VH-VL binders against q8rwq4r167to367. Designs and how they scored, part 12

Target 1, 201 residues: q8rwq4r167to367
Amino acid sequence: LALEDIDGSPSFLEKALQFIEKYGTKIEGILRQSADVEEVERRVQEYEQGKTEFTFDEDPHVVGDCIKHVLRELPSSPVSASCCTALLEAYRIESKEARISSLRSAIAETFPEPNRRLLQRILKMMHTISSHSHENRMNPNAVAACMAPLLLRPLLAGECDLEDDFDGGEDNSAQLLAAANAANNAQAIITVLLEDYGSIF

## First folded at step 23 (VH-VL)

Design c53
Fold by ESMFold2 at other seeds, look of step 23:
Structure c53 (fold): chain C 201 residues (1-201), chain A 123 residues (1-123), chain B 108 residues (1-108)
Amino acid sequence: as target 1 above (201 residues)
Amino acid sequence: QVQLVQSGAEVKKPGASVKVSCKASGYTFTENWMHWVRQAPGQGLEWMGVIDPSGGLTYYAQKFQGRVTLTRDTSTSTVYMELSSLRSEDTAVYYCAKDWDLEDYYPQWFDYWGQGTTVTVSS
Amino acid sequence: EIVLTQSPGTLSLSPGERATLSCRASQSVDSSYLAWYQQKPGQAPRLLIYYASDRAEGIPDRFSGSGSGTDFTLTISRLEPEDFAVYYCQQYGQWPLTFGGGTKVEIK
């Protein structure tokens, strides 16, 4: 769906992922540095009007934001609420080996195949970028920070089934504290998936 | 590109209130939280609280509950910190601070800081 | 709340020397949610390190962070004249967000 057009050819998203894997590895701040929103929207429109290939001279920061734009505009999150719950439960296991095993099992047992394929594909690009952190300064933590909100939207929205662990303070404090904890959890989950990509996928 | 510009120094008497502004530019104001941190003379840093500018929701450190109020004006991209019932111990430099300018991400380290506003409370 | 204790309070060194600054937390800081800042007189703090070991953009390679749990360090491998400042650690694993008391690195 998200990675292929109806004729089986690579989608806009897949082409942008390939571009970043090829041309983004040496770009300082790739996936972190924002491009102009109007420029990103214009590039998306150009694709819809027939410019269906990225050329080597395009700004990698614009292409990176095209990826983020597509993920943001998906009708549902790459990882559903029930899948986010499964990942959070697995992540909370304190033993590193058991955590990795549980994350692998959660992905294998709870993800519909299209969602697993999409997550794995995006993480592959992220892993490639973070593997070149000596050149681009985007280590797994930084890449995860930039991408986790787009991948684990239900977790950040508070739509996972697990009970909140905070003490139930004022409505204002309860909402922001819950959001802060969810953001930390989302970033940490994605970081583990990146650092142990080969073991998990 | 990101810039946080604060209002000027204030001198107040005990029991008064102070309102400090922080005008943001160079990013989408409503997409990132804004924190407030103070530093008493010769002392370390103390977190006071945070506001989400998109909806105006706030969280305050317990030490400041009931005395601090954070508000914002999205039309001017400005956050305001008001501290009431001032005491001499409130003499400090007050900073607004924020994370990276990423959409829908709320890291809680501070990459961007205002220049600081000195508030002096003395009788 | 998590209390961060920095040591030493003052570190007197010469340019070219290696500086090692300690930050100890009263309880474990989950997922190494720890940052380091540099502050010079009359200036706001400047972010150096986040996630305990990740260097912020534009920060020279001579700055490095390490540690986990309750014990964290900031290392400046070879002090430059511009590195003489006060350094603070900060945790963001739980609210309230807290800072250490600071370590002043001064020229001997």
Scores: ipSAE 0.544, ipTM 0.810, lowest interface PAE 2.1, mean pLDDT 88
Fold by ESMFold2 at other seeds, last read:
Structure c53 (fold): chain C 201 residues (1-201), chain A 123 residues (1-123), chain B 108 residues (1-108)
Amino acid sequence: as target 1 above (201 residues)
Amino acid sequence: QVQLVQSGAEVKKPGASVKVSCKASGYTFTENWMHWVRQAPGQGLEWMGVIDPSGGLTYYAQKFQGRVTLTRDTSTSTVYMELSSLRSEDTAVYYCAKDWDLEDYYPQWFDYWGQGTTVTVSS
Amino acid sequence: EIVLTQSPGTLSLSPGERATLSCRASQSVDSSYLAWYQQKPGQAPRLLIYYASDRAEGIPDRFSGSGSGTDFTLTISRLEPEDFAVYYCQQYGQWPLTFGGGTKVEIK
């Protein structure tokens, strides 16, 4: 599982999430500001070679990018195509209360338990960061913008749009427009999940 | 840190074309889109179009379709904006602009701007 | 195409006063995909606000954005000398991306 090693102990991802929850809340631009790509890759390698704990003096921006690296490298998206479709359909409901209820139902009823646990765990870290936005300047919209593409990959790949009659495969300009719309949708969905975290999970 | 450095000012005659460069640094050039925005003297901002540097795909605002061409050179991390059949109303400052420097990211507000390139079209 | 109409065209105020700038969209801007920029003469625009109400990195707390749908506002709670500039709104809910015509905030 992405959050646990075979022996049930916390994985690299879980440890990095815990680090950000503990040391990232006061860091301006956490999850938004990039670290040196080579430094991130070295830190991942160091973990594989036996440095299995994060220490308090490590750079939170490096650890944040380690989380993103692990999410990119997962063999499948944290949220599958069918689950993205369910979230998009629920999100498009006009009434806020009905939308939140439908999002809750979609997550409870359509997600395999490992995927639900992973999404909820990542959103918990994101919610913690956004709850300290007066210190770190990372409001829910900003945190969602940084993370949504990693969580909802099938939506960005065009595998989920319910009412998209436009065929992007035939037109170069249509492909960019479709990607822009998908990115906006992904960010908006994650923003709602984050802003209403306690009601949804 | 992200930096966008544009080529110098140009003075052109009506009917000519101009090619403005925008050299990017401080991030992975192919991971983010690059937009072009212009501003005529004393006037507001006008979006011209966008290029995805990874594959060279473009989208142009309808007003500029047929006159503007966006290209890039990934080996020098540079985008180019060429505007043809220049008129006096094309006198403006031309900016390249982009969003945040995140992988897998396509927002469409502009946190980073080039310094601007003044193009003057006069007879 | 979404047309953004800013008002007033010019706002003449003194340092220390509150400035309220309006941006009205010709149709709803989904998910508050609206940004605000400040521009001083001879300079590129500077991002102030995105997602209608989120301050960009390094932007002082005296700048705030609000609104949704078709009506958006930028508020500067207490004008500083460096705040006298032109302000633009921009929507990114649909292409083409469009900007408002600007509001010039000038010293009275």
Scores: ipSAE 0.636, ipTM 0.843, lowest interface PAE 1.5, mean pLDDT 88
Fold by ESMFold2, last read:
Structure c53 (fold): chain C 201 residues (1-201), chain A 123 residues (1-123), chain B 108 residues (1-108)
Amino acid sequence: as target 1 above (201 residues)
Amino acid sequence: QVQLVQSGAEVKKPGASVKVSCKASGYTFTENWMHWVRQAPGQGLEWMGVIDPSGGLTYYAQKFQGRVTLTRDTSTSTVYMELSSLRSEDTAVYYCAKDWDLEDYYPQWFDYWGQGTTVTVSS
Amino acid sequence: EIVLTQSPGTLSLSPGERATLSCRASQSVDSSYLAWYQQKPGQAPRLLIYYASDRAEGIPDRFSGSGSGTDFTLTISRLEPEDFAVYYCQQYGQWPLTFGGGTKVEIK
């Protein structure tokens, strides 16, 4: 499981999430500012070699990028293509109250439990960070922008499109436009889940 | 840090073409899109189009379709904007601009701008 | 194409006064995909606000954005001498990306 090692103890990802919740709330630009790629790779290797705990003196930007690294390396997307489709359908509901209700239902009813647990856990960390935006400058929109591509990979890949388009000649402009729209949708979906976290989970 | 450095000012005759370069540094060049925006003297800002440097895919605003070409050279981390069949109305400052330096993120607001390249089209 | 109309064209104020700048869209801008820029002569634009209300890095809290749908506002709660510039709004809810015509904030 992404959050647990084989013996049920907290995984690297879970420990990194806990570190950010504890030490990241006052760090300006947390989750947005990149750390040195070599430092992130070294820290991941150190975990694999036995340094299995984060200490209070570690750089929160490095730990934040460790979270992103782990999410990129997962064998499959945290949210599957069918789950992304369900979220997109629910998000497109115009009434705010109905949208939130439909998002809650989509997560409760269509997500396999491991995927739901993982999404909820990551969103909990993100919600904690965005709740301290006065100190860290990371409002829900910004946190969502930084994390949505990692959480909703199939949407960014165009695997969740529900439109019935006729097959026509491919167009370079159509590909970029579709990517831009997908990025906006992914960020917007995650923003709603974040802003209404308590109502949805 | 992210830096976008554009080529120098150009003076052209109507009917000619101009090619403006924008050299990027401080991030992984192929991970972010590059946009082009122009500003005529005393006027506002006008979006011209965008290129994805990883594959060279482009999108152009309809006003410039057929006259603008965006290209890139990944070995020098440089994008190019070429505008053909120049008219006096094309006299403007031309900017390259990009979003945040996040992988796979396309926010489409512009936090990083080149210094601008003045193109003057006159007889 | 979404047309952004900024008003007033020019706003003449003294340091310390509140400035209120308007940006109106010809169509609704979904999810507040609206940014604000400051531009001084001879310089590239500088991002102030994104997502209609979020301040960019390093932007002082006297700058605030608000609005949704078709009506958006940039407010400078107390003008500093460095705030006299031209301000542009930009939408990114659909392509083509478009900018407003600008509001010049000048010292009275």
Scores: ipSAE 0.589, ipTM 0.830, lowest interface PAE 1.8, mean pLDDT 88
Fold by ESMFold2, fold request of step 24:
Structure c53 (fold): chain C 201 residues (1-201), chain A 123 residues (1-123), chain B 108 residues (1-108)
Amino acid sequence: as target 1 above (201 residues)
Amino acid sequence: QVQLVQSGAEVKKPGASVKVSCKASGYTFTENWMHWVRQAPGQGLEWMGVIDPSGGLTYYAQKFQGRVTLTRDTSTSTVYMELSSLRSEDTAVYYCAKDWDLEDYYPQWFDYWGQGTTVTVSS
Amino acid sequence: EIVLTQSPGTLSLSPGERATLSCRASQSVDSSYLAWYQQKPGQAPRLLIYYASDRAEGIPDRFSGSGSGTDFTLTISRLEPEDFAVYYCQQYGQWPLTFGGGTKVEIK
C-alpha cells in the first residue's frame, strides 16, 4: 500500500519517514516550517521519475513537505469516515483512562489493517519528533496541528456522523465555523494519540 | 518567506467607508485563511473576521456583521477588508494576520501579521 | 463569547525580576487553545506561546506558559530590557476569537 512498493521494498513515503526520524529530530520547527515550494515540487517530480532515494544532505524541511504531499495525494484518506467517527466518539469520553482504552479499541477493532498500519507508521514518526521537543520545539500539540488535517480528512470534510455543526453547503458562516471546529477536534484527537502512543499502540 | 504587506494609512469622515488591502507572498495564497484584527489607540486587540481565499467564504464577528466585508483577488494574492458606516470608534490600526504556512490546516493563532494600516475617523 | 480578563493591568518591575501575568476565561477553554502575544509600540503583535504552553519559533526559554480550563499564566523568568511591552492572551477554542485586555509590563 502506501508504505511498500509492489515488490515489498520501502516506498518513497516510508523512506521519507525514515529520513525524518533520523535527520529531523534536532531541526527546530520540523514538520511546521514550510520549505521552498519549487524545491518540493522538483523533488516530488524526481520521485515520479524514479528517484525514490533520499541522501543525507537533503533539507529535512523539503522531505517533511514531501511526506505531506504524498499523504495529500493518497487516493483515500489514511483514516476513513467511519474510522474518524469511531475516533471522535472515543475522544469525547470524559474519563482519561476510559478515553485511552476506547481509542485503543477503536483502532484495533474498526480500522482495516492497511489503514491501521499506515496511521501507526505516520504516528511513529510524529511521536519520535515530539519526543525530542526540547531540541526541535515540536511538542505533541504542534506536531498534531501540522499533521491532523492530512490524517483525518473525512472529519474536516464534515463526513463524520457525530459532527454537531451544520453540514450544508448553503451558509458561508456555517461552513467556516464547522471547518474550524473540525480542525480543532482533529488536532485534539491526534494529540491524545501522540501523548499516549505507547498505551494506544 | 511569508510576508503580508498592507495598504497605507487612511483618513475618513464619519459615515464613509474604508477598504484596506493585504498582499500576501511567500506561500500558496489559497491554502490558508486570512484573519483581520484591529486595535484602537491605547486599547487591546479585537478580532473582526476571517476569509478562506480559495472560495471566498467568510465569517464575521457579530459586532461587525453588516458593516465589514472581506474579499480577495487570487490573481494578485490580495485580501481586502472594507468597513462601512465609519464611526469615530472605528479609529484603529487594522491588521491582517494568518496562521502557520501549512496546507489544509487552520490553526487560529496568528504567527504572521501585516504591518498594520492606521484608519483615522474624524470630523 | 469567551471573555478573557488579564491581570494585573500594569506590572511594574525591574530587569532581572520574574513577571507573572494572568489570563482568566469566562468559561473553559477546551484543549488549552490559548495563545500569548507580545506587542511593542508601533509594531504588530508577536506570537510567544500557543496551546497554552508551547513556545513559538525563536522565542527565548525565559518565556513559559501554563494553565488550563479558565486560568492561564505567562511567566517571564528573568526580565530583559527588551521584554518591557504589552502582553495579550487569545483564545481559539470557539468563535468569535477573543483577546484579553492586555498587561503592560513596565520598568519600575
Scores: ipSAE 0.600, ipTM 0.832, lowest interface PAE 1.7, mean pLDDT 88

Design c53
Fold by ESMFold2, look of step 23:
Order: C-alpha cells, then sequence, then structure tokens
Structure c53 (fold): chain C 201 residues (1-201), chain A 123 residues (1-123), chain B 108 residues (1-108)
C-alpha cells in the first residue's frame, strides 16, 4: 500500500508524514509554501539511491512537497469517485451534527479499507499541523486549501456531480462555475474532517 | 515580482465600446484565473466576471451579460475586457485582479490588482 | 445573489482606539469564503483577511477577522494613522462574487 513497502516497513510517504508531524509543527506556512519542483524530484531520487531516512536538518518545505508529489503520482486517487460522491452528499446536509454523523458513516461504510487508512493517515498529519496554528499559522482552512485538491481529485475533475446539478461540461459558463464550486466543496469537506477529526475517526 | 499593468484612461461617448488591457508578469499567466472588478466614483466594488487564461473560458455577472467580453492573448500574457453599449453609469475605475501566487487551486479573493483604468462616459 | 451589508457606513475614531467593522450576509456564508480589503484614495484595494480569519501576507496582527454564518467582523485592535481608509468585505461562496458597500474609518 502507499504507506508500507513490501517488507512492511514505512514507505517514503509514511516517513515524510512522520517527518512533518515531528518537525513541521513550528514551521510557518508548512504545506502552503512550495519548494522547487526539481529539488523535490532530486530528493525523491536520493531516497531511491540509498538515502532512506529523513534527517532533522532537511527543509520541511521540501519534505512537505515530497508528500504532495507522491499523492499526485499515485495511480488512483486517495479517495475514489464514488467515495467523493458520498462525502459530497454527506457534506451538503445542512444540520452540523447530522453532517458530521453522515461524513463519519460515509467514511466507515463506503471506503475500501486501504483508501480509508490512507485518508485517515494523511488527515492525522494535517490535523497535527492545524493543531499548532498559533505557531505555524496553518489553521484547518489553510491546511485544507493546500491538500484538498490532492485528496479529492475526482471531485475536482467533475466526476462527482450530483443529480441536481446542470449537465456539466456543455456550457462554458457552467464549466467554470462547476470548477469553482468543486474547489470550494473540496476545501470545505476537508476542513470539516479536520475541525471534527476526533468525532469522525 | 507579480505585476498587473493596465492600459491608460479612456473617455467615451454613450453607446460606444471600450477595451481595457491587463498585462501580467512575474508568474505563469495560465495558472491563475483573472477577474475584473469596477468601482464607480465614490462607490463600492462590483465584480464583472472572470476568465481562465489557459483555455479562455469565461463567466460574467448577470448585470454585464451581453455587454462584457473577456479575452486573452497568451503570447503577451494579456487579458482584455471589452464593455459595449456604454452608459454614463459605466463611468468607473476598472481593475483586473488575481489570486495570490501560491498553491491554492481556485481562490476567489484578490491579492494582486492592476493599478486601475479610469473609463469616463460622457455626452 | 448574496448581498453583503456593512455597518456602520462611517466610523469616526482616534488613533489608538479599537475599530469593529460589521459585515452581514443576506444568507449564510461558510466562513472559509469571506475576505476583507482595505482601500485608500486613488489606490487599488489591499487584501487583509481571507477565509474569514486568516491574515494575508504582510498584514499586521492588529487586524483580525471573525464570524460565521451571516455575521462577520473585522477588528483593528489599536488604530494606527495608516489604518484610516475604507474597508470592504467580499464573499466567494457563490457566484456572482459580491462586495459589501464599505465602511469608512476616519480620524475623529
Amino acid sequence: as target 1 above (201 residues)
Amino acid sequence: QVQLVQSGAEVKKPGASVKVSCKASGYTFTENWMHWVRQAPGQGLEWMGVIDPSGGLTYYAQKFQGRVTLTRDTSTSTVYMELSSLRSEDTAVYYCAKDWDLEDYYPQWFDYWGQGTTVTVSS
Amino acid sequence: EIVLTQSPGTLSLSPGERATLSCRASQSVDSSYLAWYQQKPGQAPRLLIYYASDRAEGIPDRFSGSGSGTDFTLTISRLEPEDFAVYYCQQYGQWPLTFGGGTKVEIK
């Protein structure tokens, strides 16, 4: 799986998540500030060439972008299209308590276990970062804005349209509005998952 | 650094059209949406519409639908706003605006603004 | 369309005083979709706050935003001479994007 190598040891992704949880909490703008894409790719290559551990003196912004790089390169989204649809339906419930309950149920009941574990693991790192927002200035909204497009790729791709939506993809104005709504929804869903992490997981 | 440089002031007669340019620099032009906002003298801000420069898709506020056209030229990193059938109430400062040059996907708040273009519509 | 109503229209205060600016939406706006701007005469607006409470880069910590649903506030904890300007709220939870009518903060 994405979190473990064949021998059961932590994968590159898992090691990067652990690094950010340990060294990223005090870093202003962590997960938001980008690193040079070529530097990130070089760090990935260094891992493959035998530098198998992150050291405390590595730049947390590079490690954060290593996480994003791995998520972009996954052959399938951390959250599948059907799972994104379930989250969107649950999110659109107007009552806060019912919405949280429905989000919990959607994750517990519709996600394949590997996908649920991956999402929960990434959200744990994000929750840890957002819990130190006084120091790193990354509250749940900000962390969600940076990460939601990577976690909920099918939602951003328009693969999760609800029945009440217009055709989609047939009208230039409708396409741009749909993209804006999808981005807002993705960020909002992840924000709720972070703000109510303990209730949902 | 990021800059949005707009064309100069315009004076027009009622019924004419105006075309305002906004040249972007300091970032990858096609990665961000470009919005247009106007401000009549002594008045607040009014959103007119948005263009995605990568494909040229647009969305216009209903008030301006049929009168405003947004276009872009990716070779010069320039967005154009054309407003037709001008009236005296179209007298305003017109701004182009974009999101922060950060990794937010589709933020719809504006940290980067052009200097503004004054359009005066008078008999 | 979401209408944003700002109050008061004008706020006359002295340097060092606390300013509290209100923005009320005609329907609920998720707090992640509200921004605040400052505008001085002859200048483009300057972003202060996004996501209702997050300060933009370079904005001093005397500026803070709060609120949810239909009621949002911008607070300037201790006015400096450079803070006398017009302030606008903006929502981006639905299109069309809309701005409030503004609150002018002027020196008493």
Scores: ipSAE 0.475, ipTM 0.776, lowest interface PAE 2.6, mean pLDDT 87
Fold by ESMFold2 at other seeds, last read:
Structure c53 (fold): chain C 201 residues (1-201), chain A 123 residues (1-123), chain B 108 residues (1-108)
Amino acid sequence: as target 1 above (201 residues)
Amino acid sequence: QVQLVQSGAEVKKPGASVKVSCKASGYTFTENWMHWVRQAPGQGLEWMGVIDPSGGLTYYAQKFQGRVTLTRDTSTSTVYMELSSLRSEDTAVYYCAKDWDLEDYYPQWFDYWGQGTTVTVSS
Amino acid sequence: EIVLTQSPGTLSLSPGERATLSCRASQSVDSSYLAWYQQKPGQAPRLLIYYASDRAEGIPDRFSGSGSGTDFTLTISRLEPEDFAVYYCQQYGQWPLTFGGGTKVEIK
């Protein structure tokens, strides 16, 4: 369901990723700017009804939101709770080189192959976009901000940082504070994975 | 496109309360947090707190604890900021503000601002 | 609470000059979670920079941000007439969210 259909051909997600890599690199605010929700829903329905190819004249913002829609609708997060915990622990290492090494090890050692392949594939598209930031104004920080919540859903849900001082509280204020910290951590983790993509993958 | 439209200016006496509305449009209201920031005349910006419209959870800056209440009405896509026991130093422009219109994400810089609501506290 | 101290309070310059605005934090701002805003009289603030150095959508290249830790700088390489305004820094590394006191950039 993720990157290929039963017959081994590219899935809707893979086709949308390819479209963004080809046509999204020069689009200002790609992955950040929202498309019309009705347009996105209609495009997903058209795929289900047999329009299985993107054409060059389709709006890249609509295609970008199709990617996000598919990621939201996955039955489980691209990165599981235990994998998010491993990434968070590795990210907290202060030395840049040790951090990168630990992130690489966490991905190699804790991720099931399908999840690792999916994460790497999405990050490849994100890396391509951020490599054209002069044209599209989407630096690694911005791309990570847009995509991290879809990739690291358990971290934002408070499910993967079991030892955190702010976890599990029933205090309403504590819940929002924990969510804000998790959002910052998710964005920071994905930013490092993007900036050092070649070293990590 | 994202719009935040606030209620009109208010003149209040000391000790009264004020309730400012912020009507959101152009995005899915329950998927983003809404912040409130005020600015006294000739002064800088001061963060007051935040509400998650999906569940109504709130966090208030310590300075405003006990006086500010944030609420929302999901049927009208509107958040409300109520400030009680008004003093002259509460005279300010009050803004609602939000980050990017991304589903279930809470970046904490403010790309979208309401037009501001002037609250004047005088006898 | 992270206190942001902006300097100078007022910067009097002519169009075409370079403006350098400072924002100092009372403690390190993690991962450069620092934004800059422009505000003109009677208007809401406008986001210029986030993550210390990333320009917001539609912000011209003459605006640049830099710095990390406790010291951050907003630079306007050549002032245009529309750039005379008040500028605020804001940190979002921890709650409460806090703003600097502002730097007014005015015509000399």
Scores: ipSAE 0.588, ipTM 0.827, lowest interface PAE 1.8, mean pLDDT 88
Fold by ESMFold2, last read:
Structure c53 (fold): chain C 201 residues (1-201), chain A 123 residues (1-123), chain B 108 residues (1-108)
Amino acid sequence: as target 1 above (201 residues)
Amino acid sequence: QVQLVQSGAEVKKPGASVKVSCKASGYTFTENWMHWVRQAPGQGLEWMGVIDPSGGLTYYAQKFQGRVTLTRDTSTSTVYMELSSLRSEDTAVYYCAKDWDLEDYYPQWFDYWGQGTTVTVSS
Amino acid sequence: EIVLTQSPGTLSLSPGERATLSCRASQSVDSSYLAWYQQKPGQAPRLLIYYASDRAEGIPDRFSGSGSGTDFTLTISRLEPEDFAVYYCQQYGQWPLTFGGGTKVEIK
């Protein structure tokens, strides 16, 4: 599992999430501010070579980018294409109460258990960060903007099965417009999941 | 630190074309879209279009379709905006602008702006 | 295309006063995809607010945004000398991306 090594101990990802929940809450721009790419790559290499624990004095921006690196490198998206479609359809419901109910149902009924656990775990970290927004200036919209592309990759790739899913044959300029709309939808979906975390999970 | 540095001011006659450059640094050039916005003297801001530097795909606002061309050179991390068939109404400051430096995400507000390039079209 | 109408066109105030700037959209701007910019003469715009109410990095707390749907407001709680500039709203809920006509905040 992405959160556990084979022996059941916390993975690199889980440890990085715990670090951010503990040491990232007071860091302005956490999850938004990029770390030096060479430093992030070095830290990932150090994990692969046996340095599997984060210490309190490590730079939270580097650890945050390690989380993004791991999510980017997963062999499949935390949310599959069919699950992205289900979330998008539920999100489009106009009434807030019905939308929340439908999002909850989509997650409960369409997500494989490992994917649901992974999404919920990452959203928990994001919820913790956004709950300290007066200290770190990362409101739910901003946290969602930073993380949605990594969580809903199939939506941004145009791989969701919708009634008008002819993106693969579209004109080149239509592809950019579709990508822009998908990015807005991904951010909006994650924002709702984050703002109503307790009601949805 | 993200920086967008544009080429210098241009003076052109009606009917000519202009090509403005925008050199990017401080982030991975191919991971973010680059937008172009212009501002006529004493006027507001007007979005012209966008380019995805990774593949060179573009989208142009309808007003500029057929006259504007956006291109890029990934080896120099530079985007170019060419505007043809210039008219006096094209006299403006032209800006390149981008969103956050997040990988593969396009929130479409503009946190980073070039310094602007003044293009003057007069007879 | 979403048309953004800003009012007033000019707002004449003294340092220390509160400024309230309005931006009205011709149709609803979904999910509050609205930004505010400050622009001083000879300079590029500077992002102040995104998602209608979130302050950009380095923007002082005296700047706040509010509103949803078609009606949005930028408030400067206590004008500082450096705040006298032109302010623009921008929507990014749909293409083409559009800006308001601007509100000039000038010293009385």
Scores: ipSAE 0.649, ipTM 0.851, lowest interface PAE 1.4, mean pLDDT 89
Fold by ESMFold2 at other seeds, last read:
Structure c53 (fold): chain C 201 residues (1-201), chain A 123 residues (1-123), chain B 108 residues (1-108)
Amino acid sequence: as target 1 above (201 residues)
Amino acid sequence: QVQLVQSGAEVKKPGASVKVSCKASGYTFTENWMHWVRQAPGQGLEWMGVIDPSGGLTYYAQKFQGRVTLTRDTSTSTVYMELSSLRSEDTAVYYCAKDWDLEDYYPQWFDYWGQGTTVTVSS
Amino acid sequence: EIVLTQSPGTLSLSPGERATLSCRASQSVDSSYLAWYQQKPGQAPRLLIYYASDRAEGIPDRFSGSGSGTDFTLTISRLEPEDFAVYYCQQYGQWPLTFGGGTKVEIK
């Protein structure tokens, strides 16, 4: 379980999320600023070797990058391809009230329970950070920009596009353009989930 | 510390080509896209195109299609911009620029800029 | 292609005054994918604002951005001597990426 160890205690990921919720709210650029790559690699190795507790004196930027590392290395995306498609469809509704209702329905009724719990848990941390944006400068847009590629991996991989291709050919320029559009869509979806967190969850 | 260091100024004749380098340091070179932007004397900014250094994929603004080529050398963490068939209106400062240094993320605003390379095209 | 029109072209003000710079897009810039830059002579541009209103790291709070859709504003609440520069808006909602023509803020 991504959030629990075999004995039911909090996992490394859950502990890192708790650390960021407690110690990250006043840190400028939290989740945005990259930590020293060697320090992040060391900390992940220490976890793999049994050091599963975070202490108060650890660098929040390192812990934030540990969260990203764990999410990146999950064998499957927190949100599956079909769930990404459902979110994209709901997001494209122009009415704000209908959009929120459709996003809520997609998450509550269509997502497998473990995926819904994982997504909601990560978004809770993100919502806590963005609620302190006057201190940390991380508004919902910025937090979403940092995290959306990790949460909506199938969308970034091109597995959720609702459009059909008539000519079917691959083009060097078309691939980068599609990647840029997918990144923008992923960021926008997560931004709505953060800004309307209480209404959606 | 993220740093983008460009090659020195160039003076070229019309019809020639120029190749400007941009050496990146302080981050993992293949994780972020690299953009090129130019600025003619006394004028505004103009986006030329972008390269993904991991696979070498490129996209060029239509105005430069057929004249600009972006390449990279991952062993030296360097991007190259080559502009061919130069004309006087290509006189400009050429910048490499990138988004945030986040892994696997490609925002398209430019937080990091090279120092600029002046290219002068004169007869 | 989204065309960004900045106004005024030149804004002549004294230190301590409030500067208001406009950027109008030819079509809606979805999700406020708009950035603002400052550029001083002989220097590369410096990012000030992204997502229309989010202040970049290290940018003082006298700089603020607002707007959505097609109309965006950069405000400098009290001009400091170092703020006299050219300012550009840039959209990243679609390719090609485009910049406005600039607003020069100069000392009166």
Scores: ipSAE 0.653, ipTM 0.848, lowest interface PAE 1.4, mean pLDDT 88

